# VH-VL binders against q8ixk2r445to577, part 288

Target 1, 133 residues: q8ixk2r445to577
Amino acid sequence: FFGMLQNKGLTDYCFDYNPPDENQIVGHQVILYLCHGMGQNQFFEYTSQKEIRYNTHQPEGCIAVEAGMDTLIMHLCEETAPENQKFILQEDGSLFHEQSKKCVQAARKESSDSFVPLLRDCTNSDHQKWFFK
Key: E = the ipSAE of ESMFold2; O = the ipSAE of OpenDDE; V2 = 0.75 times the mean of E and O plus 0.25 times the DockQ between their complexes.

## First folded at step 13 (VH-VL)

Design c20 (framework fv_axatilimab; at its last look DockQ between E and O 0.87; V2 from the best seeds 0.82)
Fold by OpenDDE, look of step 13:
Structure c20 (fold): chain C 133 residues (1-133), chain A 120 residues (1-120), chain B 107 residues (1-107)
Amino acid sequence: as target 1 above (133 residues)
Amino acid sequence: EVTLKESGPALVKPTQTLTLTCTFSGFSLSTYGMGVGWIRQPPGKALEWLANIYWNDDKYYNPSLKNRLTISKDTSKNQVVLTMTNMDPVDTATYYCARLQYGDYYFDYWGQGTMVTVSS
Amino acid sequence: DIQMTQSPSSLSASVGDRVTITCRASQDISKWLAWYQQKPGKAPKLLIYDASELQSGVPSRFSGSGSGTDYTLTISSLQPEDFATYYCQQYYDWPYTFGGGTKVEIK
């Protein structure tokens, strides 16, 4: 699967990654932004290694969860996907992070117009449902 | 078991400052993501959100109260304090403290509430 | 601020009845909507969050649905302990706001 990764509950919002330096794409947080279909910042791929890959840049980035964190951070992809980069996109649309055993949920930052994907206990909330568009 | 309990004066004179304390157990504001909020309810009326404070000391206030509110925490005592200045009879209400989590801004556990009457 | 309008403000029902309460937001709140139950002299109790997720320990006769601006709380078969006032709350935008409440009374 590839394309825009859109949230079901937070309608018209997609995974978005826009590093301040295109030559250094790792270390920043993945956010949610209005789906615009313009490719570069919102194009992701779900791979056979269970990665969510950001491959519009070289070297390729893969979404990871750092220890003790609930945010999604861009890391470099590795030949063998590390445990903290493995996700399961379920048939029901839930995006499950294997290592933390939590699900990716759309959330809003308080007192802001910013939205981010966060790890939360798995529920049936549509904020935890995702699909490629 | 999660519990919260409000304490403070039952009677406040107009123009005075109200100070309420929320004492809780079963969770800690040292825990990532944890928050405590205050909500009030005038007699026979609906609920009104007042303020939130989180584990990282981030604070948020209802803008309608024109900077009359101050919220603080003492993590070691499992307490959150709310102060409200320049009290008026219109501020008469039951005041609740309740638990919430960052990113999930609904309140899953509530104190029993404390009635505050503003009268001369 | 986002205004939350509940309807009806009150209703009378009998045990076993299906009860439906509606909450309308002044704008799209993307299912960031909670429902609370409040009995006289008691604090509100969380029933539903994220529009349709049942809080732990809440009976399955309670359910929530809706999207956009329109949301519904349903009690499939009203029980004696369900006579209370119900409130919706949006947490899409700061400040968070509550509906005016719906009092469910005995017919």
Scores: ipSAE 0.898, ipTM 0.954, lowest interface PAE 0.5, mean pLDDT 96
Fold by ESMFold2, look of step 13:
Structure c20 (fold): chain C 133 residues (1-133), chain A 120 residues (1-120), chain B 107 residues (1-107)
Amino acid sequence: as target 1 above (133 residues)
Amino acid sequence: EVTLKESGPALVKPTQTLTLTCTFSGFSLSTYGMGVGWIRQPPGKALEWLANIYWNDDKYYNPSLKNRLTISKDTSKNQVVLTMTNMDPVDTATYYCARLQYGDYYFDYWGQGTMVTVSS
Amino acid sequence: DIQMTQSPSSLSASVGDRVTITCRASQDISKWLAWYQQKPGKAPKLLIYDASELQSGVPSRFSGSGSGTDYTLTISSLQPEDFATYYCQQYYDWPYTFGGGTKVEIK
């Protein structure tokens, strides 16, 4: 699927990637921002390899979570998806990170206007439900 | 089994500084994402959030009390310390420490609370 | 600061009754809401988080619902151990604020 990846519980917020330098897209955190569909920041592809791919920029980026961490960061895509880049979008809308066995949840950064996706134990919370628009 | 326990003086005088210690077991602030917060409750009144501290030493304070609060931790002792300056009789309350995770700003395990009276 | 208004402030009920408690936020809090039970002289106990998610070990007679600004806690069949004061808490924005409480008393 291709489009804006929205959160059910945090209404009208989408995955967003805003690297500080468009020539250095690796290593920065994915955020949640008000869905707008303008420019290249909010368009992602969910691939048959279970990647969430940022492909509006070259080289293409794939969302990953490093071992022991809970933040979603951008890595370069590889021909065969590494385990830390595999996410299963389940029929109930949960976004399951296969390697960690955790689900992607919308959260607010404390004392901030910013929202981010984080890995947390899987629940039925609407904050762990996602869909493409 | 997760437990938390508050300790400190039961009586302070107006203008004095209150220091409370939360000692806990069954979890560690070396664990990624883990945190401890402080909440108070005046007799017969609603709960008020005071401050949070997390595994990475990030600290957050209720803005209305920011100039009066300091929170710190000693991970090796499983302790969190809250200091509140310039105490006033309106600060009379039961003070609780409680566990949370970063991103989930509700408290799943609470200490039994310690009553602090501010009186001349 | 987000203000949380609970109603009623108190109610009287009998064992077996269905009890509904409401909590209204001064703005949309996107289901970042918890419910706590507190008995006299005791610390609060978490019942519900994310508006509707039941905390482990909490009996299934407790349920939560709501969205936007309006949230409810329901006890489907009141038990003797449920006589307590109930508080809601929002964690959408700092400072995290609590409702004024609803005292559920024996009729």
Scores: ipSAE 0.699, ipTM 0.901, lowest interface PAE 1.5, mean pLDDT 92
ESMFold2 (binder alone), look of step 13: mean pLDDT 93; pTM 0.941

Design c21 (framework fv_axatilimab; at its last look DockQ between E and O 0.84; V2 from the best seeds 0.82)
Fold by ESMFold2, look of step 13:
Structure c21 (fold): chain C 133 residues (1-133), chain A 120 residues (1-120), chain B 107 residues (1-107)
Amino acid sequence: as target 1 above (133 residues)
Amino acid sequence: EVTLKESGPALVKPTQTLTLTCTFSGFSLSTYGMGVGWIRQPPGKALEWLANIYWNDDKYYNPSLKNRLTISKDTSKNQVVLTMTNMDPVDTATYYCARLQYGDYYFDYWGQGTMVTVSS
Amino acid sequence: DIQMTQSPSSLSASVGDRVTITCRASQDISKFLAWYQQKPGKAPKLLIYDASELQSGVPSRFSGSGSGTDYTLTISSLQPEDFATYYCQQYYDWPYTFGGGTKVEIK
């Protein structure tokens, strides 16, 4: 399914991707921003390969977590989804990163106006619950 | 078995610089996402957050004290150091170091604290 | 800075009582709230994070609830070892701030 990926605990915040160069979308961090549905920054597709795609541009971006890291970074999608790009959106709303065995959590980037999604040990916190809107 | 312990002088004169060392075990600041913070508590008063430092050497300070604080780490020694300049009797407090993870700005393990008295 | 107001400032209760402590933030903190227990002469101990998540090793008689600006810590059946001062802390925005404390005395 597709749309704005919203956090339950940090209400009205959605996954957002706004790379500095619209033609080079790789290597930047995904953030959380107030959900607005205007423009291209907040549309994501959850695919049958368990990817979270940013596909408003060519080539398409897929959210990844690099080994040993906890930040969600944009990579290029591949024909067969790599393990570090696979997320399971569970029935309880948790967003599980299978390779790391961690869950996506909303958190403030310290001393910043920005919130970001980060990997953390899975809990029942509403900050780890997500849904498409 | 996470432990933290603060060390430094019990008495500091006004205008002097305070240096506190946090020595910890059971975790490392080489671990991605790990951090150590400093919190103080004047006698009979509320806790006040001072500063955080993280595995990647990012540092964050309470804005009300920013001009007076520096924080640093020595990852190989499992130590974090806080320096506070221009001490005043109002800075008399118990100083704690405590562990946190980036993104989770609460403290899950605390040292026992060290009392610092500022007087002439 | 986000101000955290705890009430009551102190209370007295008997072993076995249900105790409720409240914490009010000066703005919505979206459940970015922790509770600590501090016994005399000791460091604070984390009880609850994210408003309602129990820290590992904390007895299940402790629970947290709330949203927006209003949060509560509940001790379902007060024990003699629960004599302490309890603090809330917000981590929604910097600087992170603590409430003034609630002293719980066992009658």
Scores: ipSAE 0.713, ipTM 0.897, lowest interface PAE 1.4, mean pLDDT 91
Fold by OpenDDE, look of step 13:
Structure c21 (fold): chain C 133 residues (1-133), chain A 120 residues (1-120), chain B 107 residues (1-107)
Amino acid sequence: as target 1 above (133 residues)
Amino acid sequence: EVTLKESGPALVKPTQTLTLTCTFSGFSLSTYGMGVGWIRQPPGKALEWLANIYWNDDKYYNPSLKNRLTISKDTSKNQVVLTMTNMDPVDTATYYCARLQYGDYYFDYWGQGTMVTVSS
Amino acid sequence: DIQMTQSPSSLSASVGDRVTITCRASQDISKFLAWYQQKPGKAPKLLIYDASELQSGVPSRFSGSGSGTDYTLTISSLQPEDFATYYCQQYYDWPYTFGGGTKVEIK
């Protein structure tokens, strides 16, 4: 699966990654932004290694969860996907992070007009449902 | 078990400053993601959000109260303090503190509330 | 600010009745909606979050639905302990706002 990764509950919002430096794509947080599909910032790929890849740039980035955190941070992809980069996109649309055993949920930032994907206990919330478009 | 309890004066004169303290147990504001908010409810009326404070000392206020609010925490005492300046009879209400989590801005545990009457 | 309008403001029902309460937001709040129950002299109690997720410990007779601007709280079979005032709350935009409440009274 590839394309825009859109949230079901938070309508018209997609995974978005816009690093300040295109030559240094790691270390920043993945956010949610209105789906526009006009650039490279919203193109992701779900791979057979269970990665969510940001492969519009070289080297390729993979979404990871750092220890003790609930945010999604871009790391470099590795030949063998590390445990903190493994996700399961389930049939019901839930995006499950294997290592933390939590689900990716669309969440609002306090006092801002922006949203972010966060790890939360898995529920049936549509904020935890995702699909490629 | 999560519990919260509000404490402070039951009576405040107009123009005076209200200081309320929320003492809680069963969780800590040293824990990542934890927050405590204040909500008030005038007699027979709806609820109004006042302010939030989080584990990282981030603070947020209802803009309608025109900078009358100050929220602070003492993590070691499991306390959150809310001050509200220039009190007016219209501020008469039951004041609640409640727990929330960053990113999940609904309140899952509430104190019993404390009634505050503003009168000369 | 986002305005939350609840309807009806009050209703009378009997034990065993199906009760539906509506909450309308002044704009799309994308299911960032919670429901609370409040009994006289008591603090509100969280029932539903994310429009349809049942809070732990809440009876299954409570359910939430809706999307966009329109949301509903349903009590499938009203119990004696369910007579109370119910409030919705949006957390889509800051500041968070509550509905005016719906008082469920015994018929």
Scores: ipSAE 0.913, ipTM 0.958, lowest interface PAE 0.5, mean pLDDT 96
ESMFold2 (binder alone), look of step 13: mean pLDDT 93; pTM 0.939

Design c22 (framework fv_axatilimab; at its last look DockQ between E and O 0.09; V2 from the best seeds 0.00; counts 0 for: pae E 14.5 > 2, placed apart)
Fold by OpenDDE, look of step 13:
Structure c22 (fold): chain C 133 residues (1-133), chain A 120 residues (1-120), chain B 107 residues (1-107)
Amino acid sequence: as target 1 above (133 residues)
Amino acid sequence: EVTLKESGPALVKPTQTLTLTCTFSGFSLSTYGMGVGWIRQPPGKALEWLANIYWNDDKYYNPSLKNRLTISKDTSKNQVVLTMTNMDPVDTATYYCARLEYGDYYFDYWGQGTMVTVSS
Amino acid sequence: DIQMTQSPSSLSASVGDRVTITCRASQDISKYLAWYQQKPGKAPKLLIYDASELQSGVPSRFSGSGSGTDYTLTISSLQPEDFATYYCQQYYDWPYTFGGGTKVEIK
């Protein structure tokens, strides 16, 4: 699966990644932004290694969860996906992080126009359901 | 067990400043994601959100109160303080403090509330 | 500000009745909606969050549904302890706002 990764509950919001330096794409937080499909900031790929790749830039980035954190941070992809980069996109749309055993939820971060994907206990909330568009 | 308790004066004169303190236990504002908010309720009326403060000292205020509010925290004492300037009889209400979490801006634990009457 | 309109403002019901309360937002709040129960002289109690998620410890007879601007709280079979005032709250945009409340009274 590839394209925009859109949230079901938070209507018209998609995974978004826009690093300050396109030549250094790791270390920043993935956010949610209005789905626009322009450029490459909202293009992601779910791979057979259970990675969510940001592969529009080289080197390729993979979403990871750092120890003790509930945010999604961009790391470099590895030949073998590390445990903290493995996600299961289930048929019901839930995005499950294997290592933390939590689900990715669309949540408010700071201001009225700021939303982010956060790890939360898995529920049936549509804020935890995602689909590629 | 999570608990919150409001304290402050029961009576305030018009134009005076109200200072309320929320003392809590069962959680800490040093913990990532933790927040405390204030909500008030005039007698027989609906709830009104006033302000929130979070572990990282982020603060949010209801703009309708025209910068009359100041919220602060003392993490070491497990306390959050709310000040409201230029009190008016219309500000008479039960004032609640409540806990919320980062990304989840609903209130899952509430204090019992403290009634504040503004009268000359 | 986002206005939250609850309906009805009050209703009378009997034990065992199905009760439905509606909350309408002045704009799409994307299911960032919570429901609270408040009894006289007591603080509000969280029942539902994210429009349909049941708070831990809340009886299963309570349920929430809705999307966009329209949301509903349902009590499948009203119990004696359920007579209270219920409030919705949006947390989509600042300032967070509450509905006007719905008082559920004994018929």
Scores: ipSAE 0.531, ipTM 0.878, lowest interface PAE 1.2, mean pLDDT 94
Fold by ESMFold2, look of step 13:
Structure c22 (fold): chain C 133 residues (1-133), chain A 120 residues (1-120), chain B 107 residues (1-107)
Amino acid sequence: as target 1 above (133 residues)
Amino acid sequence: EVTLKESGPALVKPTQTLTLTCTFSGFSLSTYGMGVGWIRQPPGKALEWLANIYWNDDKYYNPSLKNRLTISKDTSKNQVVLTMTNMDPVDTATYYCARLEYGDYYFDYWGQGTMVTVSS
Amino acid sequence: DIQMTQSPSSLSASVGDRVTITCRASQDISKYLAWYQQKPGKAPKLLIYDASELQSGVPSRFSGSGSGTDYTLTISSLQPEDFATYYCQQYYDWPYTFGGGTKVEIK
């Protein structure tokens, strides 16, 4: 799949990546932002290796979750996808993180009206359902 | 049993403000993910979505109606209120309220509808 | 706005006939599509959601299919109570939009 990765429950919000330093895309958090399709911040690829790639930049970034954390962080893609970069996008729209055995959920960022994707225990909430546009 | 019922004025003069109340039972807007929306249908024409409100007070409006709509809720009374300003004869329609879940913007239970006529 | 085009606008059929109603979206809606039945003087009733999922209590003679831009409601064996107007609705993107309707008349 390639395109904007949208949340079913939080309508009109997409994965968005806008690192503070455009020359260093590693180590910053993925956020949710209103879907607009402008520029390259909202385009991701879901690969056969179960990666979510930010592939509008070279070298390509892959979304990861660091051990003990619940935030989605950009890492460099590797030839063989590391376990912390593997996500299963299921037919029901759930986005399962294999290593942590948790699901990606749209959540309000603490002390703000903004939103981020976070790992949470898997539920049937539409805030844990995702699709590409 | 889930039920919804619309109430409000059946006759409105041009330029006046329409206020419709949806009273529902069998669910609550205190429940995570629950919402109520409004849809209208002019006589002999297709359905048109107007607005949604959810348990967390998130509100969504059809942009074609150019800020004429306001939606609010009173969770303790199981009520949702739609206000539409500057009514015109073209707004003559049956108005429905209906239940949905956040992210599932299909409407699984509908009220019976109320006919609103806009004329002098 | 995503335009939903229904075809045909009306049809006449006999009890027992297979009836097919189509909706075409102006862009890919990824199966975020519902079908409603509306009888004269009544509110719409949800039949199918997510293009193919049958709502609880809806007879199995109703089915939905399709993907991308093209979607179909099928009534496998028309019954007298199926006389109604049928509407599709997309909920892929704002604003949510409905098709113009297909009126099914029993011969």
Scores: ipSAE 0.005, ipTM 0.527, lowest interface PAE 14.5, mean pLDDT 86
ESMFold2 (binder alone), look of step 13: mean pLDDT 93; pTM 0.938

Design c23 (framework fv_axatilimab; at its last look DockQ between E and O 0.09; V2 from the best seeds 0.00; counts 0 for: pae E 12.4 > 2, placed apart)
Fold by ESMFold2, look of step 13:
Structure c23 (fold): chain C 133 residues (1-133), chain A 120 residues (1-120), chain B 107 residues (1-107)
Amino acid sequence: as target 1 above (133 residues)
Amino acid sequence: EVTLKESGPALVKPTQTLTLTCTFSGFSLSTYGMGVGWIRQPPGKALEWLANIYWNDDKYYNPSLKNRLTISKDTSKNQVVLTMTNMDPVDTATYYCARLDYGDYYFDYWGQGTMVTVSS
Amino acid sequence: DIQMTQSPSSLSASVGDRVTITCRASQDISKYLAWYQQKPGKAPKLLIYDASELQSGVPSRFSGSGSGTDYTLTISSLQPEDFATYYCQQYYDWPYTFGGGTKVEIK
């Protein structure tokens, strides 16, 4: 799948990546922002290797979670997807992170007015359901 | 400090439309994620959620109240308005407005409530 | 809709008692549960969110626990100002529903 990755529970919010340096896309956190479809910040590809790729920029980025962390950060994609970059987008819309055995949830950033995708224990909540638009 | 206050008629007749206004301060519905909801409590009974409205004008209604509810906001006045059509004596309750966040759906600040009686 | 069942409906306790109140959901709500306190003639006040997280300004004698369908609110040493009615609320799925309440009265 390719497009804007939207949350069902947090209506009209999409994965968004806006690194402060256009030439250094690695190491920054993915956020949620109102879906607008303008520019390149909200377009991602879900690959057959179970990656979520930010491929509108070279080098291509792949979303990852560091061991013991719950935040989604941008890494460089590799020829064979590392385990920390594998997400299963299930038919019920849940986005399962294989290495951690947790699901991606739309969450309010602590002490902030902004939203981010975070790993949480898997539930049946619409806040853990995602689809491409 | 965050405050909310409900206003509207204390007495309505059956079949009339109820209009309630929530006026709040200490936050704005121009802020990402902010929302206001309405909850009612019949005398001696449990709380019942009615409707939510969010900063982006998304609206959600309790489906058990069918299409009787309308919620709207005026961000410049820090107001949210709830209307409820075809009032019946069973709708007699204290009506509260309360603040919530779009990503978190619990109510952290509540108004004092306003009692609405439906009687002929 | 997810039904929330509180027990007991009321209880009598003395100052200093340990009080527990339970809330059961009709399905797994994965800790998406809040507890509120309501004193007579006043609006509810948020005590606990996400089943166990204490809201700012709430005394540490209040605690929450539970998972799945079963949740508890505990007051470790009841104080005179804690006589009130307590409600749980699930926010796992629409519509958000409340328990029937537990009235805590002075013995």
Scores: ipSAE 0.006, ipTM 0.556, lowest interface PAE 12.4, mean pLDDT 87
Fold by OpenDDE, look of step 13:
Formats: sequence, C-alpha cells, structure tokens
Structure c23 (fold): chain C 133 residues (1-133), chain A 120 residues (1-120), chain B 107 residues (1-107)
Amino acid sequence: as target 1 above (133 residues)
Amino acid sequence: EVTLKESGPALVKPTQTLTLTCTFSGFSLSTYGMGVGWIRQPPGKALEWLANIYWNDDKYYNPSLKNRLTISKDTSKNQVVLTMTNMDPVDTATYYCARLDYGDYYFDYWGQGTMVTVSS
Amino acid sequence: DIQMTQSPSSLSASVGDRVTITCRASQDISKYLAWYQQKPGKAPKLLIYDASELQSGVPSRFSGSGSGTDYTLTISSLQPEDFATYYCQQYYDWPYTFGGGTKVEIK
C-alpha cells in the first residue's frame, strides 16, 4: 500500500512529514495535515517488513517510536526493520505498533489547528483508523 | 480511585475576584498527558467550559470571558487553582473541575461542583 | 466558536422506550464529540467519547453515532436510572463548547 495515509475520523487529514532540510530527513515528528497530495510530504508506503516508509528521498526514512514516547519520529530505514519501526495495518484500518502494543490515533496538538498521530490504547475509535488513498 | 473536589467561597461580591481550588487524587499532573479543566453551570442552564491546564503547564481559556481567567497548578499538592476577576451576578453558577487526557479533551472524572453566588 | 445545537430540548419517555438525542455542530467536528449524563444536583458523567466509544462502566444500552456535523446519542431501552439531562461536547477546536442539553423525563 502507498499514497496518502488518511484518517477515517479526522476528516481530510493525512500523515504529513516536512523536514526542514530535505538532505536531513530524520529526527522530526510526523504530523497530520490536510490531505493535498501535491507534494512529497504526504506520500508514504506500507511495506512487507511492516514499515511505514517515507521514500520520496534517499536515503529512505521509516517511522519509528522512540522509547518512552508516544509520538511518531522519522528514522532511517534499515535493512532489517527494527522492532520500533514495525506496524500492523489491520483490515479494520487500525494501525498497530507491535512493540508498544498501542494504536496510532489522530490526536489534537497544542494549537487548535494542529493534529498529530499519537500512540494510544487501542479502541474502536475512527480516530484510530487509517487508509491509503 | 480518581477523585476531584472544588473548594472556595460560596459568596462573592460584584467586582471581586473569585479563587477556586481543585484538589484531586488518584492521578498526578506530573504524569504525561494529564490535564484538569474547569466547567461552570448557571442554575438551570447548560455547561460552559472555562479553562484547561495540562502536565506541561499548557493553558487554554475560554476567550468569551475576556481575559478574566487565570489557571495554575501545584503539582506537589495535587491542586489546580482558577481565578476569575471582576465577578458579576451573571457569573453565579456551580463550578466544576474535571480530569482530561492530552489529545482526548473530554472530561472523564468530575468533582461534585461548588456553588458560587455573586451578590452584593 | 463552534455552536452545538441539541434536539429536542426535552422529551418524555417510558421505561423500555428507545430514546434518541441529536447534536448538531455548526461545522465539521470530525467525531471529536462526547456525551455526558447529568442528574439533578450531581456532576456530569461521561458516557461516550469520540462520537461512538462507550466509556468504561457505562451500560451497553447507550450508544453514539454520527459524523461531520450531525451526531446522535441512543438509549436502546430506557431504564429508570436514565431519566436525566444529557449534554454533548465538542473538543475539535477551542473553545470547547457544550450543547444546550436534553432533559429526558418520565412520561
């Protein structure tokens, strides 16, 4: 699966990654932004290694969860996907992080117009359901 | 067990400042994601959100109250304080404090509320 | 500000009845919607969050649905303890706002 990764509950919002430096794509937080599909910032791929890849640039980035954190941070992809980069996109649309055993949820950030994907206890909320478009 | 309890004066004169304290247990505002908010309800009327404060000291206010509100926390005492300046009889209401989680801005535990009457 | 309009403002029902309460937002709130129950002289109690998620400990006869601007709270079979006032609340944008409430009275 590839394309825009859109939230079911939070209408018209997609995974978005816009690093300040295109030559240094790691270390920043993945956010949610209105789906526009005009650039490379919203193109992701779900791979057979259970990675969510940001592969619009080389080297390729993979979404990871750092220890003790609930945010999604971009890391470099590895030949063998590390445990903190493994996600299961389930048939119901839930995005499950294997290591933390939590689900990715569209959550409100500090400002009223900002949202981010966060790890939360798994529920049936549509804010935890995602699909590629 | 999560509990919250409001305390403060039951009677306030017009133009005076109201100070309410929310004392809670069963959780801590040092814990990531935790927050406490204030909601009021005039007699026989609907609920009105006033302000929120979170573990990281982020604060949010209802803009309709024209900067009359100040919210603060004392994590060591498990307390949140709300001040409201220039009180008016229209501010007569039951004032509640309630717990919420960051990212989930609904209130899952509430205090019993404290009635505040503004009268000369 | 996002306005939340509840309907009806009050209704009369009997034990065992199916009760439906509607909440309409002035704009799309993307299911960031909670429902509360309030009994006289008591604090509100959370029933539903994220439009359709049942809060722990809440009876299964309560359910929430909806999307966009229109949301519904349903009590499948009204029980004696369910006579109360119900409120919706959006947490999509600041300031967070509540509906005007719906009083469910005994017929």
Scores: ipSAE 0.784, ipTM 0.926, lowest interface PAE 0.7, mean pLDDT 94
ESMFold2 (binder alone), look of step 13: mean pLDDT 92; pTM 0.933

